# Ledger of designs, part 7: VH-VL binders against Ubiquitin carboxyl-terminal hydrolase 19 (USP19)

Target 1, 103 residues: Ubiquitin carboxyl-terminal hydrolase 19 (USP19), of Homo sapiens (Human) (o94966r282to384)
Amino acid sequence: LAFVKNDSYEKGPDSVVVHVYVKEICRDTSRVLFREQDFTLIFQTRDGNFLRLHPGCGPHTTFRWQVKLRNLIEPEQCTFCFTASRIDICLRKRQSQRWGGLE

## First folded at step 1 (VH-VL)

Design z09 (framework fv_zimberelimab)
Fold by ESMFold2-Fast, scan of step 1:
Structure z09 (fold): chain C 103 residues (1-103), chain A 125 residues (1-125), chain B 110 residues (1-110)
Amino acid sequence: as target 1 above (103 residues)
Amino acid sequence: QLQLQESGPGLVKPSETLTLTCTVSGGSISSSSYYWVWIRQPPGKGLEWIGSIYYSGSTYYNPSLKSRVTVSVDTSKNQFSLKLNSVAATDTALYYCARLSITIFGVVTEYFDYWGQGTLVTVSS
Amino acid sequence: QSALTQPASVSGSPGQSITISCTGTSSDVGGYNYVSWYQQHPGKAPELMIYEVSNRPSGVSDRFSGSKSGNTASLTISGLQAEDEADYYCSSYTSSSTYVFGGGTKLTVL
């Protein structure tokens, strides 16, 4: 995946929250994998606005978004949630340091 | 065809550092689809994952070995290497390098699809 | 100690079917569909037989199949042949972004 609309912010000293703006995620075929300095979002979606931006793709297309992180995280303490309007990814920092950016 | 070949000393003394190199041929190590990994097998025992490296230099280590292990990559030589510090007799094993598939057609995967033949490292005085 | 539990040995006769189990926890086998199986003949490197629970690489006989229920993955070999005699290892990705292996199962064909 070349582009997916997202933003992020540091929530206190210990966490980074990433919002991915894709709706209607298919929960059975979507997930987030965490490693100590990256995460991979895998998803299928029925979001017509998103799919319109990716000609040739449909509800059965599996999208992959991999992010190399600026600093280390604790993979086992990271979480994600598929909401009706977006994907929320919560990263737990390994070191309580200011990142200044996601990547 | 893709081939992985381990090389390094077959004998290391206790307390010294073990250094092994894996040479990749028939494919590029500079691929976003793969991590490159070290896995070992003590004689007559099972497999143990040691660590993985991405061509960018990002590493992931087995927590039980993390304090003693460093994996590095040299994309210009199409090689990656393992350094294991402060070796003991319990580090005697066949050491394999392998390729870890992390994506197929944009879908995340996690499996070891190609393995080197293995190199036996004996730790003894 | 192995993180994933496999029987130490299984046996069967030519033409029979056998199943090897691989039991973990919700943090590995039960939490992800990233279970793979490897065949190892004496003196040889492990070879991938099954990936992502049930998929076969090109070149692997369809006599080999994989499945998963809860925290237990299974490798089934149908139509047993002499060349199937080997050690079999399962592996799984974990919630800590690590990889664990089972203790291995020696398959004897007689």
Scores: ipSAE 0.000, ipTM 0.587, lowest interface PAE 13.6, mean pLDDT 86

Design z10 (framework fv_zimberelimab)
Fold by ESMFold2-Fast, scan of step 1:
Structure z10 (fold): chain C 103 residues (1-103), chain A 124 residues (1-124), chain B 110 residues (1-110)
Amino acid sequence: as target 1 above (103 residues)
Amino acid sequence: QLQLQESGPGLVKPSETLTLTCTVSGGSISSSDYYWVWIRQPPGKGLEWIGSIYYSGSTYYNPSLKSRVTVSVDTSKNQFSLKLNSVAATDTALYYCARQEVDIVATIDYFDYWGQGTLVTVSS
Amino acid sequence: QSALTQPASVSGSPGQSITISCTGTSSDVGGYNYVSWYQQHPGKAPELMIYDVSNRPSGVSDRFSGSKSGNTASLTISGLQAEDEADYYCSSYTSSSTYVFGGGTKLTVL
């Protein structure tokens, strides 16, 4: 997956929050993997609108979205949450410096 | 019904900053369904996307303009604005504001409502 | 230059069909189903005619249709009418999370 709709902001000096706009995520088969300077979102969804944009894909298709980050993070302190309308990813900065952007 | 109206100076001197405002009426700028967009068109030429902004303040800019451009929102006034620094004659264009639909699925691919456009001439 | 390639002009007679092509790469038209088409009459703002490759907004005539094959999207106008005389622009999302336009095609109805 080259792209998924997202936005982000810096939350205080220590964190970056990323919102990913896909609904009806299948929690059992979806996750976020964090590394020192990137993350990968792996998901399956029953979002009919999203699936219509990806012909040939269905509820059992596993999508993968990888983001190379502008600066380093602390992988073990990063979190994610699946809500009804989106995915929230919370990145913990390794250094408390302003990033100015996600990538 | 929804209307978008551009406003700002019709004439700007080279090296100065261009500031344009788009006033939205008949709809709320604080909607999670839409981005708000600036697009320009030099006289007799094609369209160029400048940038898009979400009501939260998140922005996407054309890389060729990113060092000179700032887009901002004022939700209390139902407006968004464009600042373009260090203008040159090549920045002479009709400037349009537009609405961009964001369905919750990752689509931000079409501009469904446009303002009438405002001509900005860069000249001494 | 324009990122997407369109013919500079196309012409047709009333009642006939014409097709306008829009060619990009695998990082825009070929990689995504996020192609839109805009009609611009002289002195007017562009108006959305087609979105997501082939969908029509409410109020747009069914004489307008869109399609895509590989790196090329196409706008077809059937039953050509004098009021269709305008400039037509394609647009696509890109792998860099940006938007690009074609150079525009002037349609003349003879």
Scores: ipSAE 0.000, ipTM 0.564, lowest interface PAE 14.9, mean pLDDT 85

Design z11 (framework fv_zimberelimab)
Fold by ESMFold2-Fast, scan of step 1:
Formats: sequence, C-alpha cells, structure tokens
Structure z11 (fold): chain C 103 residues (1-103), chain A 125 residues (1-125), chain B 110 residues (1-110)
Amino acid sequence: as target 1 above (103 residues)
Amino acid sequence: QLQLQESGPGLVKPSETLTLTCTVSGGSISSSSYYWVWIRQPPGKGLEWIGSIYYSGSTYYNPSLKSRVTVSVDTSKNQFSLKLNSVAATDTALYYCARGTWVEYDSSGEYFDYWGQGTLVTVSS
Amino acid sequence: QSALTQPASVSGSPGQSITISCTGTSSDVGGYNYVSWYQQHPGKAPELMIYEVSNRPSGVSDRFSGSKSGNTASLTISGLQAEDEADYYCSSYTSSSTLVFGGGTKLTVL
C-alpha cells in the first residue's frame, strides 16, 4: 500500500505513537515488523469501509504498508496493539530528540 | 506554586568556565511532561535558547553553542545546571532558567511557562 | 541576525487593535504548530502569552490571540492598554530539533 489513513505524535522525548485507522484486523494474520529505521505493517481486515476503497480485495487479502522513518528506533523496544477502532504502533526512539515528523 | 531560581557568579573572566545552577521549588524536576531550559539575553538584545535537558539526562543544545555548553540535571537536589566554557565578552548576558512544557498530540511543542528572575553574568577582566 | 523576522517596533493608541508578525520558513513556523509568544516588561523575565500558535495559558487576557498562515505567525492584541507596552518575542521549533526566537518587537502605547 502506498498509503493508509494514519496520524502520529511524539510522546515525550523517547517515543512516537502511530495510529493506523483500519478496523476489524485479523490478529492471527496481522503483525508489525520493526527495523532500525523503518517498519512494515502486514494486515488482513474485515473492515468494509477499507475494503470498499480497494476493489478486488477481500478479507483474505494481505496488505503491506512500509514506512521509512525520519530517525532511528530501537526495534526490540517497539510495540503494537490492535484495538476495535485502529492499530496503535509505539516506536521507541534510539536517540531522545524531536523528530518533527514521522518520515 | 512552582518557582525557579538562578544562582552563580555575577562576574567571570575571559577564557574561564561559567557555571550557573537553577533550583526548582514547588514542583518536581522528575516529570515526563517537562524539559528544563537555559535561555539568555545580552544587554539590549533578544532572547537566545542555550539548551534543554530532560530529567533522564537527555540534552538538546543550540548548535551555535554546542561545542562550549553542557547542561546537567541533579534530580536528588531538584536542580539543573549550565556550564559554558571559554567565555568571552559576547557571553555577557542575563541568564534565565525556565520550564519547557510539551503536549503529547500532533500539535505538540515545547513552550516556557515558568521562568526564573534571571541572573546577570558579566564577562570582563 | 534572528532566525524569525519580526518588525522592530509597532505602536497604537488605547482601545486600538495591533498585530505583530513573525515570519520564518517551512522548516520552522510553516512546518510545525509549535509557535509561542512571550511578553517582556522592562527589567522583568519574559511571560508566556500564547503557545502552540493560538492557545492561551490560564490567566492571560483574551485580548491576546494568535494565528498562523503559511510561514507567518501573528499575535493580535485587541483593546490595547497602557500595560501592554512591552517587548514581544515569538519562538518556534525547527526541523533540526532546535528552538529559535524572533528579534523582538517593541510595542509602544501612546
């Protein structure tokens, strides 16, 4: 995917939180892979509104969204959570500094 | 009520190191919501940010001063300090300590909601 | 030279409205909502008037308002009073994770 609806903010000097606005994520087939300066969100979803925007895709389609980050992160300290309304991704900065943006 | 108070010598000789301390009272320096900041103002001139420190020890410095400046924090004393090396007459200024507040959301940024009264430092022989 | 451009002076009469501009680039004022404004009376420390472009701290008069358009932030003071006579500084975060100030504007109230 070139784009998925998202926003982000810096939570103190040490973290960046990314919200991805896709509902009804299939937990068994979805995950986030973290690297030193990027992450990949891999997901399947039953979100009818999202799927309407991707004709030809369905609940068994695996979507991939990769973000190259403005600054370095600590991959092993990053986390994610699938909620009812969105995906929450918490990035742990390698160096405590303001990024000014995600990418 | 939060109060910040600068302390240190009012006179420093050229080439020496200026050391200033800010004592925080009425609030804790160990807070995830705040930076602790040094700002200066040369006589008749504007404000210049020197540097900021988080209670964990993370520092951010004005690039123009980075080679000469060190900010440190002592959470046990509820204080933070500035060391400025190799001072010159151009370092003569009123030095302020301040609290930098930030918010967690997309429009977040640091703003200085509490300031010390300032301490005048003159660099002369 | 200051990183952010402010007029050196502005003047007005009691009851008038005045506006002070603060112009930067897309790497500071234009790129982020991190603009704040400070009021400094002679012999005193600066006091926060506006933060994050348009927010007022508790205790600051609603006669003070902030806005931003492109690379220019503005502080507007309505119902000008003699006590508003002071120096006003804007500040912004930059894409280099630094903080910069404007050169300051001296407000004279007639």
Scores: ipSAE 0.000, ipTM 0.592, lowest interface PAE 13.6, mean pLDDT 86

Design z12 (framework fv_zimberelimab)
Fold by ESMFold2-Fast, scan of step 1:
Structure z12 (fold): chain C 103 residues (1-103), chain A 126 residues (1-126), chain B 110 residues (1-110)
Amino acid sequence: as target 1 above (103 residues)
Amino acid sequence: QLQLQESGPGLVKPSETLTLTCTVSGGSISSGDYYWVWIRQPPGKGLEWIGSIYYSGSTYYNPSLKSRVTVSVDTSKNQFSLKLNSVAATDTALYYCARHSIDVYGSGTYEYFDYWGQGTLVTVSS
Amino acid sequence: QSALTQPASVSGSPGQSITISCTGTSSDVGGYNYVSWYQQHPGKAPELMIYEVSNRPSGVSDRFSGSKSGNTASLTISGLQAEDEADYYCSSYTSSSTYVFGGGTKLTVL
């Protein structure tokens, strides 16, 4: 099972969208770092349901989730945003091809 | 309501090129959420995916047909087309056009062929 | 031959349940949750019944359900009705970024 609940889909030939299902993200202390073939989500959350899955952790715990990607991305073209119910990560493919999976 | 309609010749001679067009109505082909697809079914047999196209022109083909198949899109006419070269009797089939949706809601990511044309029978003979 | 293996036929009586299997490999059914099921009545285009292994589109009866175990996906039809008589096809994404279909199963309601 993955460290954090997530799913992904390919949006057209040039993009992959990753949804991370964690609520109440602390915007000021959370971010996504993109590299050529990976991303790292760094976050703090007050989501009680998520924190119950990680005994000993609390709102001040910094979580890190690194994903080694199946194919290359363009780091400078990738984006992320926080919504009330999830984190949306938008990856720009370096080459237009179907990945068939995230990792 | 979204509808897809195939059109083209019902009879093609061996070695010639089969050309079929799918007309999309009730929705736009120019959308990042969909691929547009050709699928065929020989009489009494199962379904075979031929290829998919995105409105930008990006294509994905069945490797067993790739050397003979070309799919194109015309966003101004809201149509996409199939060209299958060097046809033989084994290419006799019902040809369907379909929409391939990529959808996300709740906790899931979903891919499926959700709208199909009625199919057009293409016979390759004499 | 079809890439995914389905039984050629299955039969049942009204009110009963039947199950249709779809067997692939770890590079298609076993490796991905992109399994769909289609119903085809004679002379008609296929209609989506199940997507993503177990999800139903709006308008599809809850008598239809899907599941997967290892390399085998299954379509179950409960409360069988005469109108369910049709051919059923499974489909899966593959590790080669292609789509494959099963050979189809003819359901007879007798």
Scores: ipSAE 0.000, ipTM 0.545, lowest interface PAE 15.4, mean pLDDT 84

Design z13 (framework fv_zimberelimab)
Fold by ESMFold2-Fast, scan of step 1:
Structure z13 (fold): chain C 103 residues (1-103), chain A 125 residues (1-125), chain B 110 residues (1-110)
Amino acid sequence: as target 1 above (103 residues)
Amino acid sequence: QLQLQESGPGLVKPSETLTLTCTVSGGSISSSSYYWVWIRQPPGKGLEWIGSIYYSGSTYYNPSLKSRVTVSVDTSKNQFSLKLNSVAATDTALYYCARLTEIPVYSSGEYFDYWGQGTLVTVSS
Amino acid sequence: QSALTQPASVSGSPGQSITISCTGTSSDVGGYNYVSWYQQHPGKAPELMIYDVSNRPSGVSDRFSGSKSGNTASLTISGLQAEDEADYYCSSYAGSDTYVFGGGTKLTVL
């Protein structure tokens, strides 16, 4: 799945934060599922810049983004938040280790 | 309360297209928590996942069947359908529709919790 | 062949305990905690017995338990009863919204 911008960083020894820069997320129809070594972001958006990357899609299109993670996480300790400018996904590492990358 | 029911022809000729429909009752197909799925079982053999669809129309297919399979959803009828092209005798099977759960943060999913009764499709001239 | 390996058959007597294995790879059973087990009686649709490795749906007897070690998941049935005689299938998430099944195990209660 193409994004205008997405990035990630390691926050301290125990966490990885993923930023997905999509605006105007529909909260009622959007969520993140966490698994032992992947997550799936499911969302709908009215962000025109994002939708331009996906011709034929619109505000009622449900997008799905699955990321196979470099290392294991604790699914029950992971969180997400929808802000006005982006989606924040906070991954809790299973083992304290440097990942060097998300995937 | 939730019920899934398969319908379609019990006999299809080789090289033709098999079309099956699953009618969902007692619950809405337009739910962000679920995918709707086709699974088949040849006589005396095991289960094979065919494909999944989200109510938005997003589809995922078994790589071994992807060139021949199309799954579609009709939210106005609370139904989803399978089209399998160029059928052969090896496509003879019991075809099930099922619901796949995918639940929010702090929960998990990826399991088939409700199944239709199955419909036998025989590919023969 | 089926993607996940199960023994073709297993047997036990009433009151005994039996275990059915389901072996995959690090890209399915070993990589995710999304293993489910299904019971199929002759002429019937499969019924969910275990999900997410070890969780039981409401209404499933606590005689059924699931576990996983490395690339192998296991279904254990304790206090075996005649009505447990059925085919058992494991399933695992395999990444990228794909799913795989085991070949199935026929349980005979002697």
Scores: ipSAE 0.005, ipTM 0.577, lowest interface PAE 13.2, mean pLDDT 87

Design z14 (framework fv_zimberelimab)
Fold by ESMFold2-Fast, scan of step 1:
Structure z14 (fold): chain C 103 residues (1-103), chain A 125 residues (1-125), chain B 110 residues (1-110)
Amino acid sequence: as target 1 above (103 residues)
Amino acid sequence: QLQLQESGPGLVKPSETLTLTCTVSGGSISSSSYYWVWIRQPPGKGLEWIGSIYYSGDTYYNPSLKSRVTVSVDTSKNQFSLKLNSVAATDTALYYCARGYTVEIDSYGDAFDIWGQGTLVTVSS
Amino acid sequence: QSALTQPASVSGSPGQSITISCTGTSSDVGGYNYVSWYQQHPGKAPELMIYEVSNRPSGVSDRFSGSKSGNTASLTISGLQAEDEADYYCSSYTSSSTYVFGGGTKLTVL
């Protein structure tokens, strides 16, 4: 339910990459769940800039962000990576059509 | 600034294979979000898209040329190439290489933002 | 694939505004906001003027603008100048993950 700063782009015909701008993700307690037309990012973070925007929250707070997608994906082919500066989510399209937008 | 330069034979005989190479300078062919494109223009005629290759290695070809065309990348040489089999006089054209870019969501675009100067290929006996 | 439909020629006088149309179908121009326009001077490679229907690359004059209505995209050049004399091509992404170009329009500045 938390809003996060993000952007996305279509990488070639078969993929959509979503960047989520949160640093210092706790890998052991964070994950991305993929379904056929949505994904949910569940995360804990020590990013002081992010936490400052959410008074009363801290490193123990679990944030949830769900995105309903414009078109269908292949859940088992989707991936994610936690980097030092952001979260990268790679969505595999079910059909190689241009989406024109994420939602 | 990134530049593209085509190279290859100026003359090819009918039924032979045409091979053209595009050299990328001032930037890496391995850069993300970009893809690499071949376009041609017969003398006095319009532009025709031939094919594209993405960073992933995925290729897409003009259906009218698909059975004769292969596009490939050599990242060690910072080059990409076009191979066109079984050429005929109708394949005589200026051949351009270009860079395409995949834009951010809500931007709605694929465009060819940098082009090579073009190389003339004549198919004749 | 089939070419998008452009008028073969258009003409105008210096200072005038002109518009070039590019008509496709719902599987290309009408289905996506992936329309670009290219300017080609004689003996030169094409140069990108407009991308994503209406956006200008850095360095392109604001006299050039793009728009789209249904299956037809348009390039408008205001304050026409002699240097604008060139061939203009539209291009669109298609539902087959391919690209098609228009037949080209020769702009003559009278």
Scores: ipSAE 0.000, ipTM 0.562, lowest interface PAE 15.8, mean pLDDT 85

Design z15 (framework fv_zimberelimab)
Fold by ESMFold2-Fast, scan of step 1:
Structure z15 (fold): chain C 103 residues (1-103), chain A 125 residues (1-125), chain B 110 residues (1-110)
Amino acid sequence: as target 1 above (103 residues)
Amino acid sequence: QLQLQESGPGLVKPSETLTLTCTVSGGSISSSDYYWVWIRQPPGKGLEWIGSIYYSGSTYYNPSLKSRVTVSVDTSKNQFSLKLNSVAATDTALYYCAREYITFGGVIDEYFDYWGQGTLVTVSS
Amino acid sequence: QSALTQPASVSGSPGQSITISCTGTSSDVGGYNYVSWYQQHPGKAPELMIYEVSNRPSGVSDRFSGSKSGNTASLTISGLQAEDEADYYCSSYTSSSTLVFGGGTKLTVL
């Protein structure tokens, strides 16, 4: 996935929050997979504005966004949530340190 | 209104331990959005970061000072403290406490970096 | 010495614009958008003027602006006023999760 609107911030020393701005996520077919130094967001969406940016894709297209992280995380303590306007991903840092960026 | 106030001895003898405390008022030190920081300024010179602490007790130190520095937090008193061991004349400085907000790529409503007024510490025999 | 390089002094006249540079490396200023600028009046604690390269805190005049190109961040003060006379410090995070300051720049309003 070459283009998805996102931003992120550090929430204290222990967490990084990532927001992905896609609406109308299909919750049954969307998920986030966490590993020690990366995550993969897998989603289907009915967001017409997003789909217009990806010609040839539709509501049954599965999109993948893989992010190689700057530092290690604890996969089993990471969480995600689908809201009406975005996807929230909360990463738990493996070691308490300041990240200079997400990747 | 958030205020930070440094306190501690104005004079310390060489080889002794310097202890300073920062009292936070008008806001809680137990905030997930902020780090609490010690910074110093020798007379007529620039600023030097000493170390930072989160209310959970997690710390980051200047590598040049790491072997001599400990920063601690007491959330019940809304305070955080600096201990600097084995002081020398080169440790003579104004010592400031400050609050720091950290974000990258996120939307932020406000960013305030509040500083205490500073306390002068002279290392002399 | 200071990790970030600033000119020792700059000067200007009321109404003019001046720019103060802050030069680091790709492991600090060039690598991250965590550049802050602080103003210090004689005998006072530093005050935040700019954060994250170009953002102004509430209450800071829009005459102050920040930018970055490569490894150099810049603070620009337009419509220079007598009360702008102060020391200015830049700071940045590093790839080692540390915070560094510039050596400071004395602004004189002539």
Scores: ipSAE 0.007, ipTM 0.569, lowest interface PAE 11.9, mean pLDDT 84

Design z16 (framework fv_zimberelimab)
Fold by ESMFold2-Fast, scan of step 1:
Structure z16 (fold): chain C 103 residues (1-103), chain A 127 residues (1-127), chain B 110 residues (1-110)
Amino acid sequence: as target 1 above (103 residues)
Amino acid sequence: QLQLQESGPGLVKPSETLTLTCTVSGGSISSSSYYWVWIRQPPGKGLEWIGSIYYSGSTYYNPSLKSRVTVSVDTSKNQFSLKLNSVAATDTALYYCARDQYIDLGSGDYVYAFDIWGQGTLVTVSS
Amino acid sequence: QSALTQPASVSGSPGQSITISCTGTSSDVGGYNYVSWYQQHPGKAPELMIYDVSNRPSGVSDRFSGSKSGNTASLTISGLQAEDEADYYCSSYTSSSTYVFGGGTKLTVL
């Protein structure tokens, strides 16, 4: 991905929440994969505003966004949710420490 | 104005399949802005979400009902339908169809809310 | 069993204000700004009063307002009127991409 609008924040000592601002996610073909120090968001979307930023792409295009994390996470405790307005990714920290940033 | 109207049998026997249809009028079901929803309410009880469907056929179901429920859409008739298998007395309820507004009409923001409801149809499960 | 906790009943007099709470978890009310409120008069379908925590649909009186703090959303009705007597339900989107409802609150006026 050249660019996807995103932000993140630390929710208490144990979690980092990442918001990815892409609408109309195709839930059947989209998912988030978690590892000990990264996550990969794989998605298809019908979001016209997002697709306009990627000429030649359409609803059948599979996008990937891989983030190497600043610190370790517990992959089995991480979750994600596709909402109508955005993607929510909740990362469970392996150690309760301040990250200061996502990457 | 857009309106929703439920139709189906008022009485279903235990173990049979309940089929309800919702007719959309005053607007198109084939819009990227909406999901179409089934919600029920047993007599004297609260509301329970059953499932949602997009005009493309993509569905989301309540996990407690997923093994028994199928929602389908027929864009040529401007209708969507609920099939609930193996009904029991506990499935006796007022059944509503509703619209889930996917995109806010004023701002372009998404809305997670049921903004238009049918009047509801009572389904009694008894022999 | 409802997923979201509401008081079974609340009462007030005409002209007063009342508040109805809706308590969930970080996986629904606390985690998302997708809380809606519905009013149901006897024999009628529910009507949307509030969406996305605090927004009013066109045509809904500004006497109705919504808010959220942590895992608890609240519906406040000011200047109570007899026609406000109804059942009120909260609803939230969840981290499992589902919808859950509260158990409902019966509002009695006078």
Scores: ipSAE 0.000, ipTM 0.559, lowest interface PAE 17.7, mean pLDDT 84

